# VH-VL binders against q0aze0, part 207

Target 1, 268 residues: q0aze0
Amino acid sequence: MKIILVNNRFKENTEKKAQEIAGQLSALNVEVIIDNGLDEPYAGTVDFIMVLGGDGTMLRAARRYGQRAIPVLGVNMGTVGFLSNIEINELAEYLPLILREEYSLEARMMLEVAVFQQQSLLTRVFCLNELLLRSNSPRMLSFALEISGQKLEPYRGDGLIVSTTTGSTAYSLSAGGPIADPQLDAFIVTPVASHIINKRPLVVSPEREISLHLLEEREAIIGIDGQIKMDFGAENRVLIKRAPHPLLMVNLKAKPFFTSIDRSLQRQ
Below, E stands for the ipSAE of ESMFold2; O stands for the ipSAE of OpenDDE; V2 stands for 0.75 times the mean of E and O plus 0.25 times the DockQ between their complexes.

## First folded at step 11 (VH-VL)

Design N10 (framework fv_inotuzumab)
Fold by ESMFold2-Fast, scan of step 11:
Structure N10 (fold): chain C 268 residues (1-268), chain A 121 residues (1-121), chain B 112 residues (1-112)
Amino acid sequence: as target 1 above (268 residues)
Amino acid sequence: EVQLVQSGAEVKKPGASVKVSCKASGYTFTNYYIHWVRQAPGQGLEWIGGINPSGGYTTYRRKFQGRVTMTADTSTSTVYMELSSLRSEDTAVYYCTRDYEGTYLVSPDYWGQGTLVTVSS
Amino acid sequence: DVQVTQSPSSLSASVGDRVTITCRSSQSLADSYGDTFLSWYLHKPGKAPQLLIYGISNRFSGVPDRFSGSGSGTDFTLTISSLQPEDFATYYCLQGTHQPYTFGQGTKVEIK
C-alpha cells in the first residue's frame, strides 16, 4: 500500500508529527510519500491520501489530487473544521480499518475553472469550495453572467461567488448564500454586495456551464478556495464547469453535517 | 546545484528602461515561480512581482504595474524583468528568487547574486 | 498594504548571547483557512539574502538549530539561542500571505 501524507507545514509541530506518522506507517509496510505543499504533486500511483491538518490543508489536497479518484481522509490536528473526519489522537484506533479498506466514501463535487484571454487558455484549476470574483478597489464591478449560454441582465456590485455544495458553508455563506446539503450536487451562485435589489443567490444544475467577464475595465481578482488569487480584467473570461471527478472523502466516523453547522453558527 | 545567475550592473538616465535577466539552472525551471525583489541604498527589501515560467502568468505590485514587465524564455531557462520610465528612486540592487507558488511567498529559497541598477543624470 | 515592523531596529551583542527579534504585522497573517506565511532572512552587505525560517517555525535545510521561530496572528519572533561570529548581520521578516508581499524594515545585529 502506498499513501500520500499531506501536511500543513505552517502550523506548529506539523512537520514533526507528519514524520512520526510516516514512520509508524512505514513500520506497517506502507510506502509513504510526504507532500508539504512546496513540491509538485506526486505523479505516481497511490492507494490512499491522508491529510494532516485543517480545512485549508484539505482544500490544497483536493486541488492537487482530487481528480485522481483516490480515497482522501482528513485528520484534524488543531481547530475542528468541516472537512476532517477523525482527530489525530484517534488515528491509531482507525488505522487497521484504513489498511483493510473498511470505510465508506462520500463523493463531493468539485469545480473546474478555466481562465481565458480571448481564445487562449491561461490556466485551468480544480477546487472544492468556490471561485470568487471580486472588486479589488472601492469601485463596484459591472460584469456579465452566462449560464449555459443564457445571458442574464448585467450584475453590478462587489462581485460573485460560484460555489459547490461543500463550499456553501465557506465564503458563499458569508455573502448570504444558502446552506446546502453536501450530498446534493449543485452550483450555488451568490452575489457579493449587489446594488441591484432583485439579485438573489441561484441554485443551478451541476451540468450547467457558467461564464463570467467584466463589462468595463476595473480592478478585479478571482480567488480559488481562498488559496489562489489572479488578476482579472476586461480582456479575461472565466468558464466554470463540474470537474470530471468528485473528491472521494473517507468516512470512518459519523459526523452529522447539520448538527455541526448549527453548532458553528451558535458560536458566531 | 540550484543557481540563479543575473546579468551585470546597469547605468541608465531618468526616463530610460532597463532589462535584467536571471538564468536558472540545477532544477526544473517550470516548476518554480521567479520573483523580483529590490533594495535601494540604505533601505529595506521590496517585492516587485513574480512570474510563473510555465505559461508566463505574472503578478505585479500595484505601484509598478504599467512600468514593469516580466517574461520567461523556457528554451534558455531565463526570466527577464524590464522596468521603464526610470527615476532616481529606482536606483537599487535587484534580486531574482525562486518560490513554488506565486499566490503566496512561501519560502523563496535561492536568490540571484543581485544586479545594481543606477539611475542618474 | 500589510505593514510589517521589526523591533529592535538594531542591537549590540556578544558571541554566545541569546538574541530575540520581533516582527509585528498591521493585520493577521493567517489566510482565510488559518495558514500563515511568515519567513526570516539573514542579509549581509554584498551578498544575497539567505532563508533561515519559513512558515513561522520551520528551519530551512542547513540552517543551524540555534535559530528558531515562533508566533501567530500578528506577532512573530526569531530567536538565536547562542550568537556566533557569522550571525552578525541584518535580519528581515517577510509576510507572504497578503499581496503585496512585504518585508520588515530590518534588524541589524552588531558586535558589542
Scores: ipSAE 0.005, ipTM 0.509, lowest interface PAE 11.4, mean pLDDT 86

Design N100 (framework fv_inotuzumab; at its last look DockQ between E and O 0.28; V2 from the best seeds 0.00; counts 0 for: pae E 11.8 > 2)
Fold by ESMFold2, look of step 12:
Structure N100 (fold): chain C 268 residues (1-268), chain A 122 residues (1-122), chain B 112 residues (1-112)
Amino acid sequence: as target 1 above (268 residues)
Amino acid sequence: EVQLVQSGAEVKKPGASVKVSCKASGYTFTNYWIHWVRQAPGQGLEWIGGINPSGGYTTYRRKFQGRVTMTADTSTSTVYMELSSLRSEDTAVYYCARDFEGTYTLSPMDVWGQGTLVTVSS
Amino acid sequence: DVQVTQSPSSLSASVGDRVTITCRSSQSLADSYGDTFLSWYLHKPGKAPQLLIYGISNRFSGVPDRFSGSGSGTDFTLTISSLQPEDFATYYCLQGTHQPYTFGQGTKVEIK
């Protein structure tokens, strides 16, 4: 069995803990690859991914490995968000189940984001939470939203968020979007504006294709999971689809979404 | 082991351009942003912009927009910063620095080049 | 642009003194995921800057225990608990949460 341990190199304790866990796994004849962000993603065959840290580290793991359909376990290292399943001090108790593959999986929809300049593909990226289109100046954006070729009335404001249901508790929430049950597959389209624009958030079928482009020259950015930022201009278009594979989140310990929601939001 | 080695000092006339190189070694070049920071005589540090070598994605501080161009050559693990329409106030030491977190967001700059003095004089 | 203001602009101190430098931003430096990209650098003439503290309070590898960072939101502090001869330098904070990324104006720590 081969496992990737993903950690955050900005936290020295997570590096030490990753080495400690790798030692425990090696003693059980498990091959371990540590991914602390310094090296390229491991390209070889892997059976399991263990993420040591909070939601931000899970988002990076999802972008690096989410389309490979490998089970991913979130292990909380102190601050609990929405994406961890067990605590670090519980890992030893659950290791036998992990090694025997005795766990359930929750599928979490991901976005496939393709950015174009005119007709040329510039980049394709996958994300777990959201794409943000935002003005990069004091001026409002004027932009077009198309859903499966259906052109909506133009938007005018600071920007737009296209989120998964998993991402409904992230940036989309602070912009006024609804909290969604992560068991649902959907796009959540949330306007970003400081003034009332009379555009409401939309909940959209995951079968749709969403397209965004600017209607006038403005400085804008595309943000991915709050972690990747790209310049976006009048020559660009972005297409958003449901990604080919969901993130497969390991469930070893029940964590009811609804009864924990206030606690999780307070800790973000 | 991780190193950034910059090109040597340059003297330019107002209106000219300068291109400073920053050669990286000891790590996977395309996994980390490279940022440029300058210090004019008697002044503090000023961030100019940065480049992600994996896609050539750049971001520039507004005051340099239109005058600065950053490029990366993945075959030589080298980034370049070109500053055009030089003015006397562009006289500074220019540093390249590696982003500690890698390609996702600006984080602390853990490895710095030795600096390149660019002097703009008539 | 997020403005970052350090205080004091300069100070004079003796070896062994406790030194406190503050860094105040015009906007919160916490991102939507709870991460704060505030770092501190030491800079001596003729040398490249050196990273001391990142993520508000994490010492970079090899940085002595006398350096510590604290703060949240908009207010941050670098403390040198017992100043050593090698610590006479200019110190900068850098915010990396919001583009464009901005340094404080610097704090020069001089021997008294």
Scores: ipSAE 0.005, ipTM 0.502, lowest interface PAE 11.8, mean pLDDT 85
Fold by OpenDDE, look of step 12:
Parts: sequence; C-alpha cells; structure tokens
Structure N100 (fold): chain C 268 residues (1-268), chain A 122 residues (1-122), chain B 112 residues (1-112)
Amino acid sequence: as target 1 above (268 residues)
Amino acid sequence: EVQLVQSGAEVKKPGASVKVSCKASGYTFTNYWIHWVRQAPGQGLEWIGGINPSGGYTTYRRKFQGRVTMTADTSTSTVYMELSSLRSEDTAVYYCARDFEGTYTLSPMDVWGQGTLVTVSS
Amino acid sequence: DVQVTQSPSSLSASVGDRVTITCRSSQSLADSYGDTFLSWYLHKPGKAPQLLIYGISNRFSGVPDRFSGSGSGTDFTLTISSLQPEDFATYYCLQGTHQPYTFGQGTKVEIK
C-alpha cells in the first residue's frame, strides 16, 4: 500500500508530526509520501490520501489531488471542522481498517471554477466548498447571474457565493445559506448582503452551469474556499460547473452530520 | 534542481521601460506561481506582484498597477516583468521567486532568482 | 495594506549568542481556517533571499535546527539559538495571508 500524507504546513510543528506518522506507517510496510506543498504533487500511483489537519488542509488537498479519484481521509489535529473523519489519536485504532481497505467512500461534489479575461482562460480550479464573488470596497457590486443561459435580474450587493453542499456549512452558512445534506449534489447560490433584503438563496441542479460577471467597473475579488484570492474586474467572467470527478472521502467512523451541525451551531 | 535564472543588469533613463526575464527549470513550469520582489538601495524587500503561468493570471500591488506587466511564456518556461514609466525610485534589485503552494494559492517563496539590478538614472 | 513591523531594526551579537527577532502585523495573519502565512527569510548582500521558516514554525529544507519560529495571530518570533558566523545577515518576515503581500522592514544582525 502507498499513502500520501498531506500535512497542514501552515500550522506549528506539522512536519514533525507527519514524519512520526510516516515512520509508523513505514513500520507496517506502507510506502509513504509526505506532501508538505514544497514539491510538485506526487504524480505516481497511490492507494490512499491521508490529510493531517483541519478543514483548510482538506480543502487544499482536495484541490491538489481531488481529480485523481483517490480515497481521501481527513484526520483532525485538534481543530473544529466538518471535513475530518477521525482524530489523530484514533489513527492507530483505525489503521488496520485502512490497510485492509475496509471503509466506505462518500462522493462529494466539487466545483469547477473557470475565470476568464474576455475569451481567454485565466485559471481553472476545482474546489470543494465555494466560489465567492465579493466587493473589494465598501461599495456594492452590480453583477449578472446566469443559470444555464437563463439571465436573472441583476444582483446588487456585497457579493455572491456559489457553494457545493459540502460548502453549505462553510461561508455560505454565515451568509444565510441553507444547510445542505452532504449526500446531495447541488449548487447553493447565496447572496451576500443583497440590496434586495429578501433575496433568497437558490438551490440549483448540479447539471446546470452558473455564470457571473460584473455589470459595472468595480473592484472585486474572487475567493475560492476562503484560501484563494484573485482580483476580478468588469472584463472577467466566471463559469462554474460541477467538477467532472467528486472527491472520494473516506468514512471510517460514522459521524452523524445533522447531529454534529446542530451541536456546532449551538456553540456559535 | 529547481532554478530561476534572471536576465542581466539594466540601465535605463527616467520614463523608459525595462523588461526583466526569469527562466525556470527543474520543475513543471505551469504548476507554480512566480512572484516578483524588489529591494531598493538601503531599503527592505517589497512585493511587486505575481503571475500564474497557467493561464497568465496576474496580481499586482496597487502602487504598481498601470506600470507593471507580468507575462509568461510556457514554451520557454520564462516569466517576464515589465515596468514602464521608470523613475529613480525604481532603482533596485529585482527578484523573481517561486511560490511553493502551486497554482491554486499564493504562498511563501521557496526558490529565488539571483536578482537583476535595474538602475534608473538621468 | 497589512503593516508588518519587525523589531529590532538592527542588533549586534556574537557567535554563540541567542538572537530573537519579532514581527508584528497590523491584523491577524490567520485565515478563516486558522492557517497562517507567515514566513521568514535570510538575506545577505549580493545574494538572493533564502526561505528559513514558513507557516510560523516550519523549517524549510536544509535550514539548520538553530533556527526556529513561533507565534500566532499578530505576533511572531524568529529565534536563532546559537548564532553562527554565516548567520550575520538581514532577516525579513513576510505575511502572505492578505493581499498585497507585505514584508517587515528587516532586522540586520551584525557582528558585535
């Protein structure tokens, strides 16, 4: 068995912990590749990806490896989140199951986000949570939203979120979006401080395409999973589709989503 | 070995333009952002901007917007920084540097070019 | 822009000394997931800057153990446990959490 360990290099002493785990796995005759982001993504064939860290680390790993259809396990390291399945102190307990490949997989829809300058592709990114269009000033944005070619009335507000169901418990939730079952594939389109007070979030079929562009010259940014920030202007367009491949999240430990989210919300 | 090799020193008049090159080798060119950083004499390091060689997306520090243009040539694995309307204050050593996160996020810089001195004098 | 202030601006030290450099940002450098894009660089005259520490406390490949980083939020520290002759240089912190990237003003470590 060959495993990639993805550690959160933006937390303290994560490299050392990754090495310790790598040593443990090696002692069990598992081939281990540590991905700390300093090298190119490992291009070889692997059987399993273990993400050491919180939701942020998982999001990075998803963008880096999600298209490869490899099982991805989130191992939490003391953070609060929704994307980890087991805790670091549980790893030893569940390691035999991992080695025997006795786990279930949950397919999580990802977004394919393409940003254009006129007709030129600037970047294409797969992401697990959401795409955010947001004003980079105190001024509201005016932007056009199209869903499968259907032009909606222009949006006015601070911005807009297009989220997966996985991302429904992330920024979309803070913006007033609905909590979605992660087992459901759908887009969640959540306005951010809309000029129309009662502008409601949309739940959109994953078969549809979503397009965004500004209707006036304003400074804006594109945000992806809260980690990528790009300048966005009137000459740019965003096209959002369902990614061609889902992230295959490993379920070793049963986690009741709805109970967990309820508890999480009570803590906030 | 991962390397960034920059073009040679430049001497320019005020109002002119300068274009510095940064040739990358030892890795997949389109997988990493390239940043540009400069240091004026007696001053500290200053971030100018960055480019994603995959697609050519750029982000510039506001103070340089309108004067700086970054481009990437995938066929030669080379990134260019052009700075126009040069001023004496633009006299500095300019560095290109690789972002070790890749093309998805902006992160710290792990590999640096050797630097290019640009002198702007009348 | 996020301001990053280093202290001290300069210091004199001897080989074997413990050296501490501080970097303070005008706002938290932790993103929404708690990840912190704070890095430290060593810069010698006539040479390119070199990455020492990333993610607050992670040593870059090849960086000696005498270099360490710590901190959180807005306050960060680079420590050289035992200064070596090759460590006399200017050190910079860099925040990469907020656009635009901003360096500290630098700390010059000179021979006493």
Scores: ipSAE 0.135, ipTM 0.705, lowest interface PAE 3.0, mean pLDDT 91
Fold by ESMFold2-Fast, scan of step 11:
Structure N100 (fold): chain C 268 residues (1-268), chain A 122 residues (1-122), chain B 112 residues (1-112)
Amino acid sequence: as target 1 above (268 residues)
Amino acid sequence: EVQLVQSGAEVKKPGASVKVSCKASGYTFTNYWIHWVRQAPGQGLEWIGGINPSGGYTTYRRKFQGRVTMTADTSTSTVYMELSSLRSEDTAVYYCARDFEGTYTLSPMDVWGQGTLVTVSS
Amino acid sequence: DVQVTQSPSSLSASVGDRVTITCRSSQSLADSYGDTFLSWYLHKPGKAPQLLIYGISNRFSGVPDRFSGSGSGTDFTLTISSLQPEDFATYYCLQGTHQPYTFGQGTKVEIK
């Protein structure tokens, strides 16, 4: 068995913990690749991906490896999040189940984001939570939204979020979007501080294609999962569609989504 | 081996432009941002800006905006930084350095070029 | 702009000494996920800067274990447990969380 350990390079002492876990796995004749995010993703075939960190680390792992249809387990190393299944102090208990492949998988849809400059493709990225279009200045944006070729009335405001159902509890929630069951496949389109009162969040089929472009010259950015930022101008267009493969998340213990979100909202 | 190799020293007059190159080898050129950092004599390190060679996205520190232009040539795995309207305070050693993640934030810069001295003299 | 201040600006030390350098930022360096983009570099005249520590405390490949980092929020430290001859250099912290990315002013470690 070959496992990738993805560790969070942006927190204290994560390298030491990753090395300790890699040693334990190697003692069980598991081949281990440690990915600290400093180099290109491991290009070889692997059987399992173990993510050591919080939601931010899981989002990075999903971007790097989510399209390979490999089981991904989130192991929490800090504050409680939505994307981890077990805590680090539970790993030893669950490791035999992992090695015997005694777990269920939950498929989480991902976005494919393609950014163009006029007719030229500039970049293509995948993400688990959302794409955010926002103004990078105090001036509001004027932009066009198209859903499967249907042109909506122009948007005026600070921006727009196109989210997966997994991302419904991330930036979309803070912008007034609905909480969605992550078992559903859908895009959630949430306006950010719209100046048009009838611009409501939309829930649309994941088979739709969504495109965005600016109607006026403005200083804007697009953000991916809160971790990638790109300048976005009037010559740019972004196309968003369902990614070819969902992220396959490992479930080792029951983590009821609705009671978890309910507790989280009561605390904060 | 992973390496960044910069062009040689330049001497320019005030008002001129300088174009410094940074050639990458030993890794996938388009998977890393290249940032530019300078050090003026007797001063500390200062970040100037960066470029994503995949697509040519750039970000510049505001005080250099309008004077700095970064470009990438994927056929030669080379990044260029051009600084125009040179002043005496632009005299510095200019470094290129790589940053992985495919992101716009600056993570650690692990591989650096050897530096290019640019002298602006009357 | 996020200001980054190192302390001290310079120090004199002997081989074998413990050296501690501090780095303070004008605002938190944690992003929305709690990730901190704080790194430390060693720089010698005529040479390129060299990455020592990233993500507050993680040693870069090949960096001796006498170098360690710690801290959180706005206060960070680099410690050299037993200074070696090759460690006489200028040290810089760098915050990469907020644009424009900013270095500290540097700490020069000189032979006593």
Scores: ipSAE 0.589, ipTM 0.830, lowest interface PAE 2.3, mean pLDDT 89
ESMFold2 (binder alone), look of step 12: mean pLDDT 91; pTM 0.939

Design N11 (framework fv_inotuzumab)
Fold by ESMFold2-Fast, scan of step 11:
Structure N11 (fold): chain C 268 residues (1-268), chain A 121 residues (1-121), chain B 112 residues (1-112)
Amino acid sequence: as target 1 above (268 residues)
Amino acid sequence: EVQLVQSGAEVKKPGASVKVSCKASGYTFTNYFIHWVRQAPGQGLEWIGGINPSGGYTTYRRKFQGRVTMTADTSTSTVYMELSSLRSEDTAVYYCTRDYEGTYLVSPDYWGQGTLVTVSS
Amino acid sequence: DVQVTQSPSSLSASVGDRVTITCRSSQSLADSYGDTFLSWYLHKPGKAPQLLIYGISNRFSGVPDRFSGSGSGTDFTLTISSLQPEDFATYYCLQGTHQPYTFGQGTKVEIK
């Protein structure tokens, strides 16, 4: 068995714990590859991915490895999040189940984001939560939204979010989007501070292709999962599709989504 | 061994353009961003901008927008930074450096040796 | 723009001394998930900058264990536990969280 151990080295006390876990796994005849997020993703084949950290580390792991159809387990080392399944102090209890492959998998859709400059592809990235288009200046944006070839009336405002159902509890929620069952596959399209009063969040089929471009020269940013930022200008276009593979999340412990979100909203 | 090797010193008149090269070796060229940083005499380090050699995506510090251009030639593993409309305050040592993330400047780990650009006044 | 201020601007020290340099930012360097992109560099005249510490506290490959980093939010520290002759240099912190990325003004460590 070969496991990638994804460790967040941008928080204290995680490196020592990653080394402890790697040693424990090696003692059980498991080959461990440590990914600290600084270099290219590990290129070889692996059987399992264990993510040590919070939701941010899981989002990075999903972008790096989510398209490989390999089981991914989130192990929380801090405050409560939505993407981890077990706590670090529970890992020893669950290791035998992991090694015997005695767990269920939950498929979570991902976005494929392609950014073009005129007709040339500049970059293609995958993400678990959302793409955000936003102004990078005090001036509002004017932009075009197209859904499967259907051109909507122009948008004017601070921006737009295109989210997965997993991302419905992240930035889309803050912008007024609906809470969605993460077991559903759908795009959630949520306006950010629209000046057109009747622009509502849209819930659309994951088979749809969504495109965005600016109608005026403005300073804008495309944000991916709150971690990647790219300058976006009038010469740019972005295409958003459902990614070819979902992230396969390991379920070892019941974590009821609706009671978790309900509790989280009470804690505001 | 990872290396970034820059072109030699340049002397330019005000209003001219300068083009500095940075040749990479020892790693997969298209997997890392290249950023440019300068240091004027007696001053600290200043970030200018960066380029993703895969696809040629660029991002520039706003004060240089319109007079800096970064390009990459994947066949020679070389990044270029061209600065136009030179002023005497552009006199500086210019460095290239690699970084995996690009979106955040996480750990620019390997740096070129620097290129001195002198602009007469 | 996020401003980064180092203190002191210069200091005099002897081999074997403990040296502490601080770096303060005008706003938090943590992203929305609490990840912080704060690095420390050693720079000598005529040479390229050399990475010492990234992500607040992680030593880069090959960097001696006398170098350590700590901090959070807006306040960060580089410590050299026992200064060696090769450590007399200028030190810079770099914030890589917010564009434009910004360096501190530098701290020169000189022989006493």
Scores: ipSAE 0.555, ipTM 0.818, lowest interface PAE 2.5, mean pLDDT 90

